# VHH binders against c9jj37, part 29

Target 1, 291 residues: c9jj37
Amino acid sequence: MEPLGLVVHGKAEPFSAALRSLVNNPRYSDVCFVVGQERQEVFAHRCLLACRCNFFQRLLGTEPGPGVPSPVVLSTVPTEAFLAVLEFLYTNSVKLYRHSVLEVLTAAVEYGLEELRELCLQFVVKVLDVDLVCEALQVAVTFGLGQLQERCVAFIEAHSQEALRTRGFLELSAAALLPLLRSDKLCVDEAELVRAARSWARVGAAVLERPVAEVAAPVVKELRLALLAPAELSALEEQNRQEPLIPVEQIVEAWKCHALRRGDEARGAPCRRRRGTLPREHHRFLDLSFK
Short names: E, the ipSAE of ESMFold2; O, the ipSAE of OpenDDE; V2, 0.75 times the mean of E and O plus 0.25 times the DockQ between their complexes.

## First folded at step 16 (VHH; framework vhh_4orz_3)

Design n5 (at its last look DockQ between E and O 0.84; V2 from the best seeds 0.67)
Fold by ESMFold2, look of step 16:
Structure n5 (fold): chain B 291 residues (1-291), chain A 122 residues (1-122)
Amino acid sequence: as target 1 above (291 residues)
Amino acid sequence: EVQLVESGGGLVQAGGSLRLFCAASGFTVSDNYMAWLRQAPGKRREWVALIYSSGSTDYADSVKDRFTISRDNAKNTVSLQMNSLKPEDTAIYFCAKRGYDWPSGYRTYDHWGQGTQVTVSS
């Protein structure tokens, strides 16, 4: 039979450029968002949003009606990330940047944009470095992105001292810090890790306006105090009196491991060395097998 | 008490250079992610440059290769060297500290300076 029609395609770039020109453009706009903590007005087009995104279809389907329409408030998403989402919805493309990709990823997850989420994940992996990795770990833990989490943990294990000095490390949630503290592969000594945990807890305490000890409580059991030398444990006890971080019971368990001169998982304190653990005289007692 | 104070703005001819400074108090700039943003007349505030804890940097496409963000740890300051200035660079420039906002899950600018005016004449 003679063909009844043929699908033809125009040039993609002029089409995409035309649609991009509508991003945050009041021309033909039928919805206004108030975005982020800055409360920035962003103009948009309901048909594009609803066609491309079920989240916006449901959100906007409740707004049109009799009376004066109110702006739609999106109080948390940063404006730059929201504009990137709009650009993707309008043109099926968006330029991603290291400084903002995690915000675009977070928005993609929250708005149910599976393709954008996957594209953001691929970009994060490509640009992952010591400055991004802890922030990426936080996002991965928050949204249950297991493959990203595993990659971030592996990166931090390979670059432990650099990663632990970053602002991103200090701003991790307790839930994001736990996978790191559980790792035998960290290339930091336990004395340094205790100091890093204290710095982390101080930042959390200042941000949350809570005592350091309360911020640290979910994670301190993962510190392997039995690996510290007796002089280091004594110094820790003095520091703990001045700025409580670690429950005294955990310090007592470390002293018991020293006194009993054996590694004993039944004490609830891990005695396994990490990759970065510096040797100490008493470590010979912690690694011995019991017959 | 975290404070950020910008300085160094002014009037400059197109093609010229300026250096902006941001004096920080209440925190250490090298332990934080620091940024410059700008707000042109009639526009929203937009990101210009970022310096990370490690000293690595990112720039907006419109300023890349013309602007350089740096910090002076001894003075606890951040600076923005602006070369080859264009009239479209005219804006109020803000220094900001980027922090994680735990309730929202986003990285946001949690402290700002008051801004310094840069005007590039043709």
Scores: ipSAE 0.729, ipTM 0.906, lowest interface PAE 1.4, mean pLDDT 88
Fold by OpenDDE, look of step 16:
Structure n5 (fold): chain B 291 residues (1-291), chain A 122 residues (1-122)
Amino acid sequence: as target 1 above (291 residues)
Amino acid sequence: EVQLVESGGGLVQAGGSLRLFCAASGFTVSDNYMAWLRQAPGKRREWVALIYSSGSTDYADSVKDRFTISRDNAKNTVSLQMNSLKPEDTAIYFCAKRGYDWPSGYRTYDHWGQGTQVTVSS
């Protein structure tokens, strides 16, 4: 009978501290990364990376030799996020900051670091605020992080006016914006939401070098124009003539709702009030129920 | 064209104060994330402070309670008030705009100034 050994543990802190000292230390390093747009050199140890992360195991190869290009270029990940990843891989711990946690989260997802991902998610939820929530939503949607997405949407529903005024909102993808525009729980009037959508589309148009209407096309159908008063629709039409945003057909449908004194739910266009919808005279003819 | 121009750097004694300025052109600072970073000799560039479009601010632990980031919307400038300066604060200080890189999904600093030298003597 092979003598059963007993696993005993040393002090964790000195161990972690020692390994932390190797992060980005050229001493004993056998791999150099060129990281980020700034092309920052970052030194690491192949054996540590390979044993802790499958992504790096594949990237660095199994055979030590001239076959791995040195330096290894990682041009997309920010240096700060990459160093956080190394810290975690080396020490099984990481100091997270509000300003950089989403980049660390993104890196964790990209590198298949499930434990780090979970730690980041917990941290994001803990520090979630108006400035962070739209950016967090974008990350959640991009990587299919369902729980985070739900938390972010819920937060924005509760803080709609503030959230819609953030730079993070303006930088959302259409895919990330859609869940918001579909929500009955937004605490914002439809007129304000239309304005916010226009601002969003303008930013996208500038960045993507595409027309505002083209950028907005995937999301504008979720705007509930039938909730707007006739005067507001007229104003929207005038603005739309100057700067096309919404298909004319969609505006016409809203006018039809006014003319017929009924909602257009039968046609698939939502006429339900949102939580923040301000009352108007014609709303008495619409389905004002919200889920 | 987007431009950032830093000013206000110089030599100061330990315990002293200095105020850095960043003049932005080509965009509105109040609509964007603005940051100060610094790079000491032989060290990597490190984040110092961030001001969000909302006006909220964040600081590195090393400068917390000593440095204050602010903006002047009318002048389209960002400032860094540095108090109780230490020799370890010696660095080139950079003003940066923080943007979103759509293809990669990362938020990055998409525009930088040339930097301004801050030297703190013992």
Scores: ipSAE 0.484, ipTM 0.801, lowest interface PAE 1.1, mean pLDDT 91
ESMFold2 (binder alone), look of step 16: mean pLDDT 82; pTM 0.826

Design n6 (at its last look DockQ between E and O 0.02; V2 from the best seeds 0.00; counts 0 for: pae O 4.3 > 2, placed apart)
Fold by OpenDDE, look of step 16:
Structure n6 (fold): chain B 291 residues (1-291), chain A 122 residues (1-122)
Amino acid sequence: as target 1 above (291 residues)
Amino acid sequence: EVQLVESGGGLVQAGGSLRLFCAASGFTVSDNYMAWLRQAPGKRREWVALIYSGGSTDYADSVKDRFTISRDNAKNTVSLQMNSLKPEDTAIYFCAKRGYDWPSGYRTWDHWGQGTQVTVSS
């Protein structure tokens, strides 16, 4: 019977500190990365990267030799995020910051670092605030991070007025905006939401060099125009003539709801109130229930 | 004292060529990460070409295959050969040295000259 050995552990702190000192240290390094748009040189150790991350194992190859182009260019990852990744790979620990955690999260996802991803997710949830939430939502939607997405949506529902006024909101993709516009729990009036959507579409239009209406087309159907008063609809029509945002047909459907004194749930136009919907006279004829 | 002096700029027609020069003093070019940057009117300064201490080069996508960065170790100079120039290449061009930012641990552009104006006419 081979004698069963006992695994004993040394002190973790000195070990981690020693390895941390190797992060971006040219000493004993055998690979150099050129990172980010600023082309920051970052030094690393192939053996450490390869044993800790499959992405780097594949990237750096199995054989040490002149075959790996030096330097290795990673132009899409910000330097700070990359250094955080190295810290984690070298020490199994990482210092996360609010200002960079989403970039670290993105890097973790891209490099297949599941544990780091989870750490980042926990941190994001912990530090989530009005300024961060829309950016976090975008990341969640982009990478299919369902739990984070739910947390972000819930946060925005609770802080709708503030969240809709952030730069992050204006920079959301249509895919990220849709879950918000579909929510019955937004604490915002529909008129405000329409204004926010217009602002969002304007920003997108400028960036994409496309018409506002085209940019808005994927999301405008989620606006519940039937909740607006007749005077508000008239105002919207006038504004829409000046700057097309919403299809005329959608506005006409809202008018039909007024005329018929009923919601058109059968046709897929939501007439349900949101949590923040302000009461109007015609709402007595609409389904006021929300899920 | 670290100094960088750019020269070689001028007016050139589209499709033409220019060669920019950078004379460095106070440090050794071959031991440092060097770059050419440019700033067009109303735009942010952007990197154009890089040369590593080891001699490898890198280029922005917008100038790839048109521009070539090189250095003369004996003269302690950096050059930028610009071919097939376009109107969008119009800018002030700077020769820059990368330094170390201690608080952040980042290497940033910490020294550049007065720049040289490049104007490409259509």
Scores: ipSAE 0.030, ipTM 0.466, lowest interface PAE 4.3, mean pLDDT 89
Fold by ESMFold2, look of step 16:
Structure n6 (fold): chain B 291 residues (1-291), chain A 122 residues (1-122)
Amino acid sequence: as target 1 above (291 residues)
Amino acid sequence: EVQLVESGGGLVQAGGSLRLFCAASGFTVSDNYMAWLRQAPGKRREWVALIYSGGSTDYADSVKDRFTISRDNAKNTVSLQMNSLKPEDTAIYFCAKRGYDWPSGYRTWDHWGQGTQVTVSS
């Protein structure tokens, strides 16, 4: 004799549609957010946010019957991404788009929304391409998303020439750029990589209002100048006089490798080739010491 | 200085076509992510189409297969070809540049123009 009781279910779609109608809707709203750089007003409902999200539960306070609502400022998250988060919290579903998924992912990480984070990660992998990969790498490094980071690095290693030409590359942080510059698998020649690093540093210098050389300092030692031919080193010295990028000491150590016919990483002149390193006559003597 | 100037708006009948133009100065269009946004009366500004620096494109669902974003790198311009226009496409259309906001780490629309009006009648 089993106890009688049956869970019955209404149709999910009308239930979700009703809740979706409340997203950014002042009807019955008891909290107003001011979102993003444009300071857009977004209306929301505390009970839905608090029951679905511990971050909002803690953020929104404790008043059982609130008085006149005060705006809650969320100055960094873009409005489109915040609305996507609200839709997910209200309906347990949201449509993701390539142009905004990284901002939704960032918000999901910051708000502790583990399921949304996982769904965004799956979508990013599905839509990953040359135009998105550096932006995705930046998010992965910023939030310690190791699987995404590995996927992005591998993608860039396979599409190095194209990826280095993107705006996303120019906007990488030094921390995100370092794993790329350390890679022996990049399919790019060192002369081109030096040019890419200068372009990267120029963008950072303009935005941060710092000298190009200061922006480049955290990453510049990963450039393998001993792989450059003497004419290329001479051209680099001329460029460095006009716009300093690389410490003179590093260039001097590359010249010493040519003069001594040896590479020496301890003296700041790494000689290990990358997959994309174009051959040069002097490369024949850079690896003599381990045989 | 960075400037974006939209043009090409006007009144068209439903089902018609229109091409919008955006002249950019102070930066290179092909080195940046460029977009068209629109704002209908009483509505918030919404994203319509984006072209990435590498040339790939994204479209809002409401305009997919009807609108085409493109750029002319020699003239440093962005265009939006709008076909099969509907009355709900009536809005002010803005050309925008996406920038990286270093303090927040988010990508944001850091420059856009004054907009050009598109009105679609039945």
Scores: ipSAE 0.614, ipTM 0.859, lowest interface PAE 2.0, mean pLDDT 87
ESMFold2 (binder alone), look of step 16: mean pLDDT 80; pTM 0.808

## First folded at step 17 (VHH; framework vhh_4orz_3)

Design ko1 (at its last look DockQ between E and O 0.09; V2 from the best seeds 0.00; counts 0 for: pae E 20.9 > 2, placed apart)
Fold by ESMFold2, look of step 17:
Structure ko1 (fold): chain B 291 residues (1-291), chain A 122 residues (1-122)
Amino acid sequence: as target 1 above (291 residues)
Amino acid sequence: EVQLVESGGGLVQAGGSLRLFCAASGFTVSDNSMAWLRQAPGKRREWVALISSGGSTDYADSVKDRFTISRDNAKNTVSLQMNSLKPEDTAIYFCAKRGYDSPSGSSTYDHWGQGTQVTVSS
């Protein structure tokens, strides 16, 4: 039988430092990337990329020469994030920063770097705050990162008033906004949530060059108009006349809830209170359902 | 030794055209990635266009659809056709060779020409 061998280890820091010296270094380089909107050149080493990353193994092939156009253009990743990916691939370590971690996370997902992805997720959770949380939620929804999505939603539920007023909230996709609007745990009143949804739709309308009502259509059914008092519904109808946001049929259903004194059977979630719902006299009729 | 010599610059009215040439010696243009860069007075040098060793091209957004990079392997030259010129295109234009055999620094290119002046009058 073969004798037992012993694995011995050199010092990790000098080894890592030597490999780090090759990051974006043309010495021994055999591939060049053009990265980001500024099309910055980044030098790299095919053997390190392919050995550490199946995405790059497939993208670059096993041999230099014909097969993959040179330079390799990576238009969507910022240079800082790409350099962080290279540092991780070369040294198995990287310094993460709040200002760039979501871009590094995006690259880790797109390149299939599972360990870097998990390290970025841990860092995002650690540095999460009111001003970052909506952008983080958008990334989580875009890439199906369920754990991050749950953490972001929980954070927003605990800090609802502040979070809904951020630029990041206004820039959410409809798909990212839906989990928030479906939550019974939001600490905002429905009147304020309607105003937040209108602000959100206005920004989306300006960016996408589409009508406010069209931008809002995927999400407006999640607004629980039956929770609004009659005076508030009347004000909403006037606002809707000036700037259409909510289909008139949805407002009519809220009026029917008032007139027929019915909570749940036809209207389910739109009648259910949220943690932040302020009391109104007609809410006595909404408690007749088991939502 | 690697040498790059730019030519074809001059004074042109806005809306006009110029064609720049880069004569290379000491290496084969078709085996290398080649680029054009420019530096306007008081500004940083900026990338304009690139042609890879495989023939793929890429352009800065400011010149896309107006400029065309090409190469002539028989003459070992790289060219930049500049159409619909604007006063903003006024700069010294440099031909550069890319590669992995250059010192790291503020440039990702290992060899440069001396540049050719392009001036676009309004």
Scores: ipSAE 0.000, ipTM 0.109, lowest interface PAE 20.9, mean pLDDT 83
Fold by OpenDDE, look of step 17:
Structure ko1 (fold): chain B 291 residues (1-291), chain A 122 residues (1-122)
Amino acid sequence: as target 1 above (291 residues)
Amino acid sequence: EVQLVESGGGLVQAGGSLRLFCAASGFTVSDNSMAWLRQAPGKRREWVALISSGGSTDYADSVKDRFTISRDNAKNTVSLQMNSLKPEDTAIYFCAKRGYDSPSGSSTYDHWGQGTQVTVSS
């Protein structure tokens, strides 16, 4: 019977420190990456990358023969994020920062690093604030990170006024904006939400070089115009004439609600109040079931 | 066999100009993305300029508006016009062919020249 060996462990810290010293170190390196828009050279070790990450195994395994190592260009990943990835691959640890965690998360997703992804997600949730939440939401929606999406939506619901005023909000995709506009829990009045949506659409219009109304079309239906007072609707109509945002039919539907003094969910115009909806006289006639 | 041969390097005074050439053989320059890189003494090799197969150009911030990358399809060469040269531009300049890995979206410089020395005196 061959004596059963016992696996014993050395000190983890010196080990990780030693490996960390190899990150971006040309010593014994056999691969150089050209990273990011800045085209930063980053040195690494093929064997370490290949054993820790399938993406790199595939990437580096296809290079034929003992020739002079050719630089590998990764232009889409920021240098800081890439270095964080290397740190993790080399040491099974990583320093995460608020300013770069979403980039690291993105890289983790792209490289199929599940454990790093989870660490990033935990960190994002921990450091989530008004300035970060919309960007985080966008990443969540882009990569189908459901838990993060839920957390971000919940955060924005609680901090709606502030969140809607951030640059991150203006840069959201329609797909990321929709769950917000569908939420009954937004702590913002509908008039403010309409204004925010307009601002969002304007930014999108400029970036995409498309009309504001076209950019807004996927999301404007979620605005609850029936919640607006007659004077507000009139103002909206006037603004809409100057800068089309909302289909006229949708505005007409809101007026019908006023005329009929009833909310009609069947008509596709939600009359439900949001958490932050300010009271108006005509609300007494709307289906105001607070869910 | 793929070969890249750089030429045109030399000594120039600050403010002066040089034009580097890269002669390619074994492949067609116009069908590939080509780049210039440089390595100064004691420094890492750095990217300088790129010309894509489609003819688009890109430059490092440090050389933008001073350097121009171009190609001569008939001669199968890539050139780097360097104007307003600075001492900081002193380096060995390399011509490189870029290859693409479509599945990963990554690219590699799969062939390099021997380099040509550029020295800018103050």
Scores: ipSAE 0.000, ipTM 0.197, lowest interface PAE 11.1, mean pLDDT 89
ESMFold2 (binder alone), look of step 17: mean pLDDT 81; pTM 0.810

Design p1 (at its last look DockQ between E and O 0.82; V2 from the best seeds 0.00; counts 0 for: pae E 2.3 > 2)
Fold by ESMFold2, look of step 17:
Structure p1 (fold): chain B 291 residues (1-291), chain A 122 residues (1-122)
Amino acid sequence: as target 1 above (291 residues)
Amino acid sequence: EVQLVESGGGLVQAGGSLRLFCAASGFTVSDNYMAWLRQAPGKRREWVAFIYSGGSTDYADSVKDRFTISRDNAKNTVSLQMNSLKPEDTAIYFCAKRGYTWPSGYRTYDHWGQGTQVTVSS
């Protein structure tokens, strides 16, 4: 038998606007967050948070404390990102901006908000550019966001020169840098890539207060030193004496390729050219095999 | 040490223009992400404009097409050109620098200026 009742709908815009007016509004608020390093107060409403988000349901519990509740401290999330999360929870919509979307995405992942995460990912891909891509790659690697990672790597492969010069590149973790250094599709010459790796390691060394060589150790084996000409290898040895970056053994292996006039690892990464590899006279023997 | 000092605030009539400056020391502005934020009385700070280390910019919807963030690398300054000012733009304006994401994992501002007052009269 057919149901006798009908679902009818009021106007969505006034309903959403009413809920939006409660975002960070002390009116009827029953929880206060202290958010970010600035320790900004953000007022919220437990019923909306708990019904929309399991993370907040667990964080806040099922019964509020008596009287004025103690503030809930969220020290690591930026206030702008937290307010975006609240807007989404209250209204099922949110305005995203390029400068802050990665923080909203991070919060969505950490709070288990799958739809917001997907909306943020779509936005990141739409607004991705040279200035954003390395930071987006780092977020993707940190949270295992494979599709975003692939998109960022492809973008960097297509814009390698510009991307490797950004501050975002210098701030990559070793884990985020490795997929780039393994890529045959980078449009950058190996001599420049060695310089980029040294710049990256210097920033990491200063920030982490560790030696350059220690910071570089996880990634340097991905540099393809056999592609360098003898003069470039000699310059690298001099630079390595002044500021160690690459283990001597790796430089020795590159010299052996020159001395033996063969690319015994021609099918391996250490001898394989990248899209941006500039030709050098000795590259002719890297394609050769024994009989 | 890192310092940010804003200047150029003042009283201006609606429709007028004003240019704010942020003098930076202890770091290079062109190597960093810089922002202008503002705080109206009784309200929280909100971002206004952002400039990436590579030079691209973003603006809040309320100021787009009216405000322009730029930098002068020779003077190590960031500026905010504010045109077609409205009374709603009245606020204390702050210059901020984004810190390293390591090890926090979030992109957060790590240094702020003292702020400069902008007042737009009807």
Scores: ipSAE 0.579, ipTM 0.836, lowest interface PAE 2.3, mean pLDDT 87
Fold by OpenDDE, look of step 17:
Structure p1 (fold): chain B 291 residues (1-291), chain A 122 residues (1-122)
Amino acid sequence: as target 1 above (291 residues)
Amino acid sequence: EVQLVESGGGLVQAGGSLRLFCAASGFTVSDNYMAWLRQAPGKRREWVAFIYSGGSTDYADSVKDRFTISRDNAKNTVSLQMNSLKPEDTAIYFCAKRGYTWPSGYRTYDHWGQGTQVTVSS
């Protein structure tokens, strides 16, 4: 019986350090990436990338012709995130930072790096705060990361006032904003939500060069205008005349709710109070519908 | 037009301190994500510090506990207090604004200053 060889292990740290030194090192490199909108050159090694990632295996599998291989353009990934990906591929470790982890997560998802994705997700959850949560929600919604989405929504529900005042909130897609506006657990008054939605729509309108009302159209239906007092509705109408945001029909519907003093069971979600809804006189009529 | 102008750089001895300033125009600093980056000779540009719109901060390990990023909302400026400076901190320091590309969700620094030179002598 030939003696079964014993697998022995060297020190992991020196090995990892040595490989880390090859990240973006032109020495022995055989591929150059042009990365991000800034078109940063990043050097790498085909064999290492190919053995660690199927995406790169496919991308790099075609034998470069006898000539100097043309740079590979990756314009959709920021340089910092790409370097983190390389670090992970080369060393099976990665240093993550709060400000860039979502970009790394995005890259991990795009390149099919499941382990890195999980590491990023764990990190995001660990460092989740008011400044990061909206951006994290956007990524979660974009890539269908359900657990992260739930965590983000829950966090925003608990910290609604602060979250709605962040740049991240203003940069949310309609798809990411919708689950928030649908939540009964938001700790914010409806008047503030309307204001936040307007601000959100304004930012989008400016960036997309579209009317505010058009940008807001997918989400405004989730605003619960019936929760507003008559004076607030009147103010909203006036504001809406100056800057259209909400369809007039939706405002009219809110007025109807006031007139009928009937929280018609049939009107469903638009009359439900949120956790942070401030009490108003007419809400007494809305509560009766839930008993 | 968005503009960023850095100032405060100079020559300092090891162990010394400098405070960099970035004056922003065309946008509100407190409503945006801001960062300091640096580029040493022959090296790539590296991230140094980050400040969120909410005011939370993040730092590279190499500068953690030595550098402090802050902002003055009234003056629409971002600052970098640099203490315990080392020769390795010698670089051109850049102020940058992080942007967001719709609808792709691409995040990068979309505006930069011209930079300010920081030289730390041994």
Scores: ipSAE 0.796, ipTM 0.916, lowest interface PAE 0.7, mean pLDDT 92
ESMFold2 (binder alone), look of step 17: mean pLDDT 81; pTM 0.816

